Miniprotein binders against q9fmw8. Designs and how they scored, part 24

Target 1, 279 residues: q9fmw8
Amino acid sequence: AEGLSPVAGGIVALGKFDALHIGHRELAIQAARIGTPYLLSFVGLAEVLGWKPRAPIVAKCDRKRVLSSWASYCGNIAPVEFEIEFASVRHLNPQQFVEKLSRELRVCGVVAGENYRFGYRASGDASELVRLCKDFGISAYIINSVMDKNQVSVNTEEEDSKSKERGQVSSTRVRHALAAGDVRYVTELLGRPHRVISRTRTQDLTSKRGRISLQTSSLLNLPPGNGVYKACSLIVGDKHPISCKVIVDTSNLYIETEEERFHNSDESQEFQLLGIEFG
Key: E = the ipSAE of ESMFold2; O = the ipSAE of OpenDDE; V2 = 0.75 times the mean of E and O plus 0.25 times the DockQ between their complexes.

## First folded at step 17 (miniprotein)

Design s5 (at its last look DockQ between E and O 0.74; V2 from the best seeds 0.72)
Fold by ESMFold2, look of step 17:
Structure s5 (fold): chain B 279 residues (1-279), chain A 81 residues (1-81)
Amino acid sequence: as target 1 above (279 residues)
Amino acid sequence: KPSLRELVQEYKELAEELRKLAKETGDELLKQAAELISEAIDLLTQAYEIDNTDWEILDLVMQAMELLDEAKRLIEQAVKT
């Protein structure tokens, strides 16, 4: 019943924030230059489609860590993510969506990329966003796409994707780079090393013959493609990273470290969250 | 809940079966249904690659479902004859 939405008076960045890549970071940076930065994220697309969700690029439990790391780019104010269930907005036309931003959420401004599409049947574009925001008393700022410095994409042969793709940093590029095992390129696209999170039984953290073995089914987000990754870090809780080699195959992820005792420090818990950074 | 990959595989197998039956029977409706299913597969594949907004993904999926509904109608019509 009390007065204000969590994003009231803020500047919300609009987009699909699955990868939290450097293009998404730029939207947050620009929002922070104007006011209090938020990311407006949609959740529940797979439920709307009736599909099993695909593995996320960033584990849900890891998103706040990533956003906190953006504070130094955002005037020491980390953007806050506000989640909207997609089912609640999927039928709104562009005007109704901007009305929700203004009247219900009470935002002061929005930041969006030049290719932003919104509203029922994706009928609204960036130009319409600016016009509608003006009508509803919201500032709107359209941000140029962040360009990928590596122009060798090899990610599609589709006619429509070539007409839409300008060599921009994108979540699709991140997914394809991960599938190719190109973790250095993934680091460039994300502006950080890719971190995979595993919910792991404490008993499985015991090194056996110099290896920790995890099932890929225990991973909370998308690993890189099958391969051997020699410059990795293992993160257990808030402890300092441990250098490791990681072998990824279809069913398993193997972590080779020189340390065999690091995971027994808190055996009271049946499960632990394990971070694996690739590069 | 099927994954998109599993759904696409099921539709590919159905389209192949329909093409085989159309060739064996000369049934134009089964041929048309297979073509619609193939077009729907293309739209679902495109939707999987969209990273801009959920509205764009949903719109492509809705278009694919319309084609699949039409293919179902053609198959049912072919079975009656």
Scores: ipSAE 0.709, ipTM 0.847, lowest interface PAE 0.7, mean pLDDT 87
Fold by OpenDDE base, look of step 17:
Structure s5 (fold): chain B 279 residues (1-279), chain A 81 residues (1-81)
Amino acid sequence: as target 1 above (279 residues)
Amino acid sequence: KPSLRELVQEYKELAEELRKLAKETGDELLKQAAELISEAIDLLTQAYEIDNTDWEILDLVMQAMELLDEAKRLIEQAVKT
């Protein structure tokens, strides 16, 4: 008996869940209003394209924490992420993809944004998604884009009708704000402080006088741009956050804490995860 | 394997070299090749902009590759003439 898919009977949110920004959270909220919320994520695009993987906005190991924090918005249910290899679906036309959702994955419904495009050559849109879901007997709910409130109304009268940029919250805006070092604006787009995760050898965690140095190569996700960040928090394992200042350069992050002795709680571990929250 | 950012930078440099060479030689095929590479760069840039779905990203990359293949054909033609 082919076992039921992990999303069987659930509502899947469809999107590109890179940043897990407030727009992605809204998809999860709408899914939770209809049923059990899941995020459907595609993986392996970089391998399909033959490119070097891009550094993620959210560290892979930190995604579950972010989704758990959305439980309060989702009827006290944390959305679960379900991953599909993109190589397995890249050739599906819109109808074949909805058939897979209904018959193979056995979802009860889908949630997507108004600009959602899917299927081979991105030939399916939100209207086609609604039509096909109806034909296959599953619910479809389309939500409006979450608008960025900090968008300076650039007089977009002359901006070419082809731009998908309409002032919505996007992972692109998050990347630009991070590159600019605008961690406050990043916090608004994400609905939470940005957290950078470092995988560091316990032996390299030498705090001399409350200063820790991390190599940029140890980071599991994107740091903000080079600069001085005065309002940060250091998170070591499951310990309480420690107030710190962070200096970001091209090669290193320098963390300055008021605490003289960084007690590595688990000297037995060869590697530790450090979290740095910005803002 | 290059990142998309590295690839876009390499193609920008190539397009600039071809534009310069086209201006020096008056070769219209090299000029057209540089234009196609520029269009491909725009598509590759768009592939990383906004919350594009994996299907949109793949489609944009496929379109960019088609332009790059045509640009390569024009360059090969220009070198044989």
Scores: ipSAE 0.712, ipTM 0.871, lowest interface PAE 0.5, mean pLDDT 89
ESMFold2 (binder alone), look of step 17: mean pLDDT 76; pTM 0.690

## First folded at step 18 (miniprotein)

Design t1 (at its last look DockQ between E and O 0.80; V2 from the best seeds 0.75)
Fold by OpenDDE base, look of step 18:
Structure t1 (fold): chain B 279 residues (1-279), chain A 81 residues (1-81)
Amino acid sequence: as target 1 above (279 residues)
Amino acid sequence: KPSLRELVEEYKELAEELRKLAKETGDELLKRAAELIKEAIQLLTQAYEIDGTDWEILDLVMQAMELLDEAMRLIEKAVKT
């Protein structure tokens, strides 16, 4: 029996869910108003392009936590992410993509932003999505872009080009704010503090005098830019957050805690995941 | 595999070399090739920075590759003349 698609009978939010920012949350909220919410994510773009993968804004292992936090906005249902290999859909025209959604994935509906572009050569727009969904007997809901209230003009010097950026919340804005070290602005765009995840060997977690040093290479997602962050929280496993100061440089993160007793409780694990929340 | 950033820097160097050579030789084919590479770099940069779908990113890269292919044809023509 060819198993039912994991999103069968659901409502899929369509977008590029890198940052899981407040705009992405709004897509999930609208999906949850219509039915069972799912996020449809494409993976493998870097491999398709032959490029080195970018560091994600959200650590892959932390995505489920973020989505679970959206349950309160989504009728007490956490949206589930469904991943598709982009290589499998890159050549689909708009009609073929909607046919895949309807007939193969058996979704009941879709939610997308007003600026959504899809299909080969990005030939499909939100209006075509609505039309095609109607033709295939699935619901389509288009939402307005969530506007950034803090319109810091990212003066990208090239004013002239067709930047579709009308001041909406975007993963690009999150990346710029992170690079600038503006963790407050990042928190506003994400609707939560930014969390950096480190995979560290338990042996390297030796707190000498309440200081932990993490190599930047151990990070599973983007840190903020180089600087001193005074209002941070350290998260170790399921323990309560510990207030800390974080110094970010090019090679390392230095975590200063008031608590001397960073006892590695689980000496049995070779590797531990550390979370650092900024803000 | 090069990062997109590394690739963009390599193409910037190539475009500058071609622009210099075109100025020294008066070769309009090399000049046009340098212009096409510059346009391709802009598209690749946009593909890196845009908050677009994977199809939008891929389309920008495909457009950049089309310009680079044309630039290479012009360079090959200039070397054969």
Scores: ipSAE 0.748, ipTM 0.884, lowest interface PAE 0.5, mean pLDDT 89
Fold by ESMFold2, look of step 18:
Structure t1 (fold): chain B 279 residues (1-279), chain A 81 residues (1-81)
Amino acid sequence: as target 1 above (279 residues)
Amino acid sequence: KPSLRELVEEYKELAEELRKLAKETGDELLKRAAELIKEAIQLLTQAYEIDGTDWEILDLVMQAMELLDEAMRLIEKAVKT
């Protein structure tokens, strides 16, 4: 209807960009080698399913920072994210989806992982994507999976097809590593320290004996599992990161620093965004 | 609405009660319903854990819902017998 979409003429990376992990970064890198890189993200799956949504791996307000950090890998062009409501595409068969890419979004190329599935009933695979894109006059590039250097073994006593999932960086591995509290491994999978964002009352930022207490309900994204994390950083506004220790439990997150007081926190708005890096 | 883990636990409880009742009564419809619910739980668990696209996740959930619908039909039939 507006005649030209925000991604028109660009190269869109196709995938599930919930974690923005190093595999997602590789898709962006490859798109940038071809043209103007975009990530085509789908949102609203939990609404379609009628379930309580999972906590996001990356806070929505933090996604631009992460993508900007990829600029040095992408020829100094940070990829731009374009969001599509999943409800608007859930019923499209593979041909209809590629038609949308070509005629509505006016994309000139796509990059996708080798295991990409799309369209109604997940009926399209990477080979079908390439064929359909050719039919609609857009280029398609299939990108090899990024391998996980940890390559942990899975239980093979089941003697089934689990071996097909070996060695790949994935959002599922990020979620499992976070749940296990393995923040070093999370850093490796993401290519950056995991940052948790809290929408925090200014009154809660006033230290009492160097301890800030936050409720987990104030977090905008997935924290690591219950535990004690000694090598963390606290980010308040644009200030230099503050070294801290973080204790995570089911209901609360406690931040312990040597800095007893955050001077600027006493004069600002009722709420502030607080960053906690687990690295 | 509930989380997937909460839903799966409720379905597990239902399947176990149906299997116990099937043994007590000899009712094959309740036994079959319990089997269908267990299969649906496996599909829902896979949907939660799969590293796949939203289309892949939705398809697994749709398959699970078909099994749950059939299980409910069998339970209704067993009750009316």
Scores: ipSAE 0.708, ipTM 0.855, lowest interface PAE 0.6, mean pLDDT 86
ESMFold2 (binder alone), look of step 18: mean pLDDT 78; pTM 0.718

Design t2 (at its last look DockQ between E and O 0.65; V2 from the best seeds 0.00; counts 0 for: SAP 72.522 > 70)
Fold by ESMFold2, look of step 18:
Formats: structure tokens, C-alpha cells, sequence
Structure t2 (fold): chain B 279 residues (1-279), chain A 82 residues (1-82)
């Protein structure tokens, strides 16, 4: 009855898109093969729980860059996120949720993983999604889990078993790999280098010795575990990436450039955004 | 701000320990049962934090934990009245 929703006529991927890992990318790819791809994200779970939110895997301000990078996989159409406040849907049963997708949001189809659960008390599964979508006249496509196919294996039975044990791609595996400092594995799971964003005081960027010191409290997303990372890139504004070494500890993140450089990127503004890529 | 899950779980663990101690001292079966319910709720909250599931799945685990904590509170109140 009202004007069109932002996702009207589109194919929405259903899931929890916290990491934007290669499994999430596969859902977007499949949606793009059918129509205009969207990611339907829920926000505000921590508020509903009454808990302090976890540090996000992908900084909010960095999500659009990541999704834009998927355009080449998605027929030159970068998928767009549509956010729904979780408090507004947490009480809906599976039928009511599919009704919302069909009648309020006016989507043409949905894509979901085989383990997808939805609706109040998590009462709906992928099979029920397909049946309900048929009842409401929208298409539903169930996608098999993405496995870590980029794992390099040595040809032994022991290492074959460990390759299988790394299992399907998941946000939990990304968090575990980050905590372990296994940035190469994180890159494989994400399909891109992990980028940490810092809201950095301008004065902290003016080090003359090629060493920038940041507090971990300035980070907008989850860093890798404490350690030394030699193959990193620093992104300051729109400039080309600068190769660097990064030292992560509990309170601080230290960035050492391969060459000592000074940048006049200062404004009268107190803060600027700094990107740090690991791997 | 909101507390972290770790802080909440620590407070519930302390309460469960206090209830077990008091139940042993008094022989009160209601306090013993309350401590068991709180321990089960802690396990559900820990699971909710750790799973790679949808927001609905996480909320359902938390809701189950809250139901156990509510029942534990009722048992404590009943025991105190006695």
C-alpha cells in the first residue's frame, strides 16, 4: 500500500552477515544469479539481550567497501545491505516473517543456507522456509555450506584429516583464527585480507620515526591476537597502501613502516580513520 | 553501559555458590534446586555467546536461561518465606 521498500523485487540473502566471509559471499553470488542481490541483516541483538556488544569482525564503516569488492563475482552488481531492527521481528513466527518478506518488503525471492533457522523460538528451518515462500508466492533457494577449499594440504593421511577438520566456513572460525593470530587462514576464510579500522587522533599520526602507536580502544573492529605481523599494509586516507610491520598487544597496536614517512594529512579535525590490513 | 556476558555469568556463579552453601547449612531443598537452575542457566548463556547461529537462535537460548533464573528466584523467595 505504501511506496516500494528498498528491497522490492530483489533476491534477499538470509543469514547472519557479521564477518562477510566467503560463505556469505556465496549467498550473494547465488542471489545475483537470480536477480538483484541484497543481504538482509538484523541489528540490535545486543540491545535485546541487555549485553555489551562484541567487537564486530568487520567495522561498520568498512562494510560497504567489502560488499563493493564482491561486484565482480555478482555480475557487476554489488550487493546492498538492508537492515532490520531485530526487536521488531523477534516475536514473529515463521509464517509471519515470510509474510513480512512478501507483503511488506515485496521481495521476489530468498536465498538461505541449509542450516538457516528463523522465527520466534527459532521454530522455522530451511524446509519450512521453502514451503512458506511457496504459499506467499516468492521463490526460495537453499544453498549448501561452503567448505574451506583454499586450504593448502600436504599429501598425508594426517594432514588430509586436519584439512577436513577445519570444516565449513563460519564467523566462529574467523574469530578463532583471529584470536590465534593465524592471519593467513583468516584471509582464506574471508576471501580478502582482514582490515582493522582505527579512529585515530590526528596527533598520533605524526610520528617522525616511522612508528605509529595506537591504543586498542581506538579500534572499531576485532584485531588479530597479540603478536608480530610482518606482512601488513597501512591505509591513510585515499593514498596507496604503505607496507608495514604491526605489533599487537593488549593495550596498544604499533605500526612500523618499511620506510620512514611523514604525511601531511592533518586537518583541524581531531580524528581520522586509519586502515590496517593483515596479510 | 550494558554489562558483558562474562560479568553477568560471574555474578550468577557467585549466587549459585552462596545458595549451595546455604542449602547445605539449612538442609533446604528449595535453595538446592535454585542453585541447580542457576547453573543450568549459566550453561545456556555460555552456549548462546559461543554459537554461530541466527539472532533468533541466540535469543531462544537466552530466553530459556531467563526462564530458569526466574524460577530460581521464585524458589529462593519461597524458601526465605519459610
Amino acid sequence: as target 1 above (279 residues)
Amino acid sequence: GYPSLRELVEEYKELAEELRKLAKETGDELLKRAAELISEAIDLLTQAYEIDGTDWEILDLVMQAMELLDEAMRLIEKAVKT
Scores: ipSAE 0.630, ipTM 0.801, lowest interface PAE 0.8, mean pLDDT 85
Fold by OpenDDE base, look of step 18:
Structure t2 (fold): chain B 279 residues (1-279), chain A 82 residues (1-82)
Amino acid sequence: as target 1 above (279 residues)
Amino acid sequence: GYPSLRELVEEYKELAEELRKLAKETGDELLKRAAELISEAIDLLTQAYEIDGTDWEILDLVMQAMELLDEAMRLIEKAVKT
């Protein structure tokens, strides 16, 4: 018996869930209004393209925490992410993709943004999604894009008419704001402080005089741009957040805490996950 | 390891510049056209890198870029055989 898909009977939000920004949260909220919310994520694009993978905005290990925080917006149900290898769907036309959703994944419905494009050559749009879902007996809900209220006119002087950017919240905007070191703007786009996760050896967690140094290579996601961040929080395991200052350079993050003695609580673990929240 | 898109784009920029130079020196219109196609492919690859699109949109842009690069290579091969 081919086991029921993890999303069977659920409502899947369709999108590229890199940043898990407030626009992605709105997709999850709409999914939760009509059923059990899931996020459908595609993985392995970099491998399909033969490119070096980009650092994610959200650390893979931190995604579940972010989704759990959305439970309060989603009728006390945390959205669950379901990952599909993009290689398995890259060739599907719009009809075949919706057929997969209906017949293989057994979803009851889908939620997508107004600008959603899907299927081989991105030939399907939101209207086609609605049509095809109706044909396959599943519900489709299209939502308006969540607009960025802080229209910092990115004076990209190239008003090249091809920019799909209509001032919506996007992962691209999050990347630009991170690169600029505008952690406040990042917080607004994400609906939460940006958290950087480091995987560090316990032995390398030398607190000298309340200073921790992390190599940029230990980071599991994108840091903000080089600079000095005075309002940060250090999260070690399940401990309460510690107020800290963070200095970001190209090679390292320097964390300065007011607490002189950073006691590594779990010296028994070879590796620890450190979280740094910016803002 | 897989090249970064940035590395690929820089390699193609270098190639386009070499072809433009050679086209100017020889007067070869095929090489000139090849350099134009590579430049257009670079623009599409850049868009594929920057776009907040679905994986299908990204892949489509890359596929379009590859089609242009293939045509550019055909023009170069033709120019060398003439």
Scores: ipSAE 0.730, ipTM 0.876, lowest interface PAE 0.5, mean pLDDT 89
ESMFold2 (binder alone), look of step 18: mean pLDDT 79; pTM 0.751

Design t3 (at its last look DockQ between E and O 0.81; V2 from the best seeds 0.76)
Fold by ESMFold2, look of step 18:
Structure t3 (fold): chain B 279 residues (1-279), chain A 81 residues (1-81)
Amino acid sequence: as target 1 above (279 residues)
Amino acid sequence: RPSLRELVEMYKELAEELRKLAKETGDELLKRAAELISEAIDLLTQAYEIDGTDWEILDLVMQAMELLDEAMRLIEKAVKT
């Protein structure tokens, strides 16, 4: 009633939540152990940089589904995402940012990774976050990096920082695995099959001898690299997933299935959302 | 707006032209400008690949822009003579 923020009284996970991978999930898990979990996401970086935006790893319309799936890991409390325009915070020094968390957003606590950097010129680190949060009456919890199972056996405390970075779950590693077409590895990094969303013309949903053809320009997020993917699922509306094979090409994505009709019971719309899961 | 890949390719072409001119003329300012542009390209590439916060990415880009500004100043100085 007093114009309180949607995250007031909550525990916010801080980070760049582009992939929603298992490292991000760990932050949410730890936030949920402490209180009501939120993700504090920043948007609009490409606008600040003056660059063409990158295709997202997770389609915007699919983010709530992913977060809801984390409820079983978070004591049946799915984290809620709150977005802040990066342009509004890019100039804040570390103290000003923590002041915003405390006084404007009214959060009770924060959870961040050990390598977290924030504030103007990235001048704040995890130690500074803890110190400033104490000054402003916010609890702060620093969480160890989630290590990639396929890389953990090669890292020691005496390894250089570059080899430790290669052992951590990261959004960069997700992007590289997608580009290589290694969808099994992507599944391990994400803790779920990668789902690509297409905004597809209804006329293109008709299977022709078991094949649907989609343009890659209709995709709302990153597909895997060019190749053939045998163990995929097609999701049309709320229907049960349909087993399919997917062929990814530079310009097209071909879906092969034995099902002949794909209507989601709303055929009057010019466009429909399709989900394609790889793995 | 251009993509990062398009920007990096443009700067690579500029650096190569400056290296050619520096070799032909013996101009140390053009040689230094090419070095700064190459360093900026590395920072922009790092900004694209880093698994970091938006502040970290912006800071790398700002550092690259500072190097590019210096390179342009050196080029301008070199052409005056």
Scores: ipSAE 0.732, ipTM 0.866, lowest interface PAE 0.6, mean pLDDT 87
Fold by OpenDDE base, look of step 18:
Structure t3 (fold): chain B 279 residues (1-279), chain A 81 residues (1-81)
Amino acid sequence: as target 1 above (279 residues)
Amino acid sequence: RPSLRELVEMYKELAEELRKLAKETGDELLKRAAELISEAIDLLTQAYEIDGTDWEILDLVMQAMELLDEAMRLIEKAVKT
């Protein structure tokens, strides 16, 4: 028996959920108002394109934490992410994609943004999504884009008239704000402090004098740009956050804590995950 | 495998060399090839930066590849003449 899809009977939010920003949260909120909320994520685009994968904004291992934090907005239900290989859907026309949603995945409905484009050559738009969903007997809800309230500060000189950018919150804006080191603006776009995750050897965490050095290569997601961040928190396992200062350079992150001895109590693990929250 | 950034830099260098060669030779095919490569670079840059769906990104890349293929045909024609 081909088991029911994990999203069967649910409402799937459609989008590119890289940053999990406040716009993505609004999709999840709308899905949760109608039914059981899921995020439908495509994976493997870099492999399809033959490109090197870029660093994600949110670490893969941290996505579940972020989604769990949205439960309070989603009727006390944390949205679940369902991943599909993009290679399996890249050739689908808009109709075939909606057919897959309805017949194979057995979703009850979809939620998408007003600018959502889908299907082969991005030929489908939000209006076609609504039409096709109706034809296949599933609900479709289109939401307005969540506007960036701080749009005035980003002199995007490249207001090239072809930009689909209308001042909405986007993963691109998050990337630019991170690159600029504007962690406050990142926090506003994300609706939470940005968390960088490092996979570090336990032996490298034994800081002499409250200073931890992390190699940029150990990071599982995108750090902010080079600079000095005075208001940060260090998170080790399930321990309480420790106030710290972070210095970011091209090769390393330097964490300065007020605590002289960071005793990692879990010496049993060869590798540990460190979280750094910025803001 | 090259990163998109490495590819874009490689194509920028190629476009510049073709522009130079076209200016030196007066070859309009090389000039047009350099223009097409430049347009392809713009599309590849957009594909990297756009907050779009995977289909939108793929479409931009496909358009860029079509331009690059045409540029290569023009270069091949210019070398054979």
Scores: ipSAE 0.748, ipTM 0.885, lowest interface PAE 0.5, mean pLDDT 89
ESMFold2 (binder alone), look of step 18: mean pLDDT 78; pTM 0.725

Design t4 (at its last look DockQ between E and O 0.86; V2 from the best seeds 0.75)
Fold by ESMFold2, look of step 18:
Structure t4 (fold): chain B 279 residues (1-279), chain A 82 residues (1-82)
Amino acid sequence: as target 1 above (279 residues)
Amino acid sequence: GTPDLRDLVEEYKELAEELRKLAKETGDELLKRAAELISEAIDLLTQAYEIDGTDWEILDLVMQAMELLDEAMRLIEKAVKT
């Protein structure tokens, strides 16, 4: 039986990997303890819903860098992300999804959080995942949630108290911390500084009066809220970071650096990717 | 075109407010129930946008919200035609 699936024989972490936060990292760590770690990510949800796509927490082009940074936690094997179009699985019941994991993807095992829900109408839970995996001959491991050491909202609104969050690290907390401009807390939740990626016209990269002006529409992922961020880093290509100050307002980001011109930039390209780390 | 969820939710909030006002003025129980259903749908859509859940969980919340909105529109249509 020829292994055609990129994840065949591997241990697949199941979840929603929008933020790649420390809770997601824990799933990868546990998968790596068992075998070759993969993340199974779904794409195309906004198209299924008929919604305008939501700005991602981690830019698509930056995800591999983040996963590579987890290698030291994962026995020097960075987890690999495998993407599935959600439209192709949205109607599968829990048994059909586990059958796909076993027979089509040929995974050896799965790891999932204790609150994991899957299958059509979210009808499967973690207990059913374990039972179905046993039936299909793959191992299943349920991982306890990573708890937030610094609870942000002790006094939640009554309707928000219906949330399944129990002090867990979550993408929702990351988004709220970003909106509040609390980049130190974002760093704690992510286990890394938040990096914003801009697709920037090359002509716009030259500093003028010690600053670069970018429109927020050029960003590929969520910036922090309006404010002044004094301990930032500017990344151009694979060069070492340049210290900078970033001013975020509704329509623009202003990057102020001592260096008036960027080193080693390729002026022949019409667009370049610019990385901005907050903290 | 593709709807912006935030604008759509604000339209539903305005509708629910008008229905509550009209229900209070007329005593119409169908309009009162429609406003309640719309408010529940708004909460489900808000949850779907904000939860840290799987794509199946998000889709299910949206499907539930749409079912409530469909029922609310049916009740409004019945109330208006009387």
Scores: ipSAE 0.674, ipTM 0.827, lowest interface PAE 0.8, mean pLDDT 85
Fold by OpenDDE base, look of step 18:
Structure t4 (fold): chain B 279 residues (1-279), chain A 82 residues (1-82)
Amino acid sequence: as target 1 above (279 residues)
Amino acid sequence: GTPDLRDLVEEYKELAEELRKLAKETGDELLKRAAELISEAIDLLTQAYEIDGTDWEILDLVMQAMELLDEAMRLIEKAVKT
């Protein structure tokens, strides 16, 4: 028996869930109001394009933590992310994609933003999604874009008339705010402090005098821009967060803690994951 | 290795500038048009990299850019053969 799709009987939020920002959270909230919430994510776009993959905003290993934090907004149910290879759906027209959702994935409904575009050549819009879902007997709910309250600062000069950017919260805005080092603004867009994850060898975590140096190459997601961040927290395993100052340069992150002895609790592991929260 | 899109965009910017210069020196309208198409393709590739769009929107922008680049290459080939 070909097993039921992991999202069968659920409500799938449709979007590009890179940043997991407050707009993405709103999609999950609306999905949870209708049924069991799932995020449908496409993977492998960089491979389809033949491009070098860009660093994600959220570390892949940290996505589940972020989604779990949304449980309180989603009727005490953490949304589950379901990944599909984009290569498998890139050629589908809007009708074929909705047919896949209904017949193969057996979803009960979908949630999408008002600006959602889908299918080959992005030929489907939110209105077409609603129409097609009705034709296939699944529910569709379209939500308004979550507006950025701080629009005044991101006058990127390239507000050329063709940008779909109408001041909504977006992963692009998160990337720009990170690059600018505006971790407060990032926190507002994400609805949580930004967390950078480093995969570091346990041997390299020897704090000399409360200082840890991490190579930028060890990071699993985007750091903020070069600068000095005074209000940070260091997270090691399941330990309580340690207040720290972080200096970001092009090659390294320097973490300064008030605690002189960073005791690596698990010397048995060759590699450890470090979290740094900014804000 | 898998190319970085930014590196490719810079290579195409250089190519477009060289073609614009050559078109100005020779008066060749085919080279001028090729440089224009490459510039339009660069804009689309830049949008594809920066846009907060779905994977289909990104792919569509890239496909449009590739179509323009293909046409630019045809014009360059025609200009060299004349």
Scores: ipSAE 0.750, ipTM 0.884, lowest interface PAE 0.5, mean pLDDT 89
ESMFold2 (binder alone), look of step 18: mean pLDDT 79; pTM 0.750

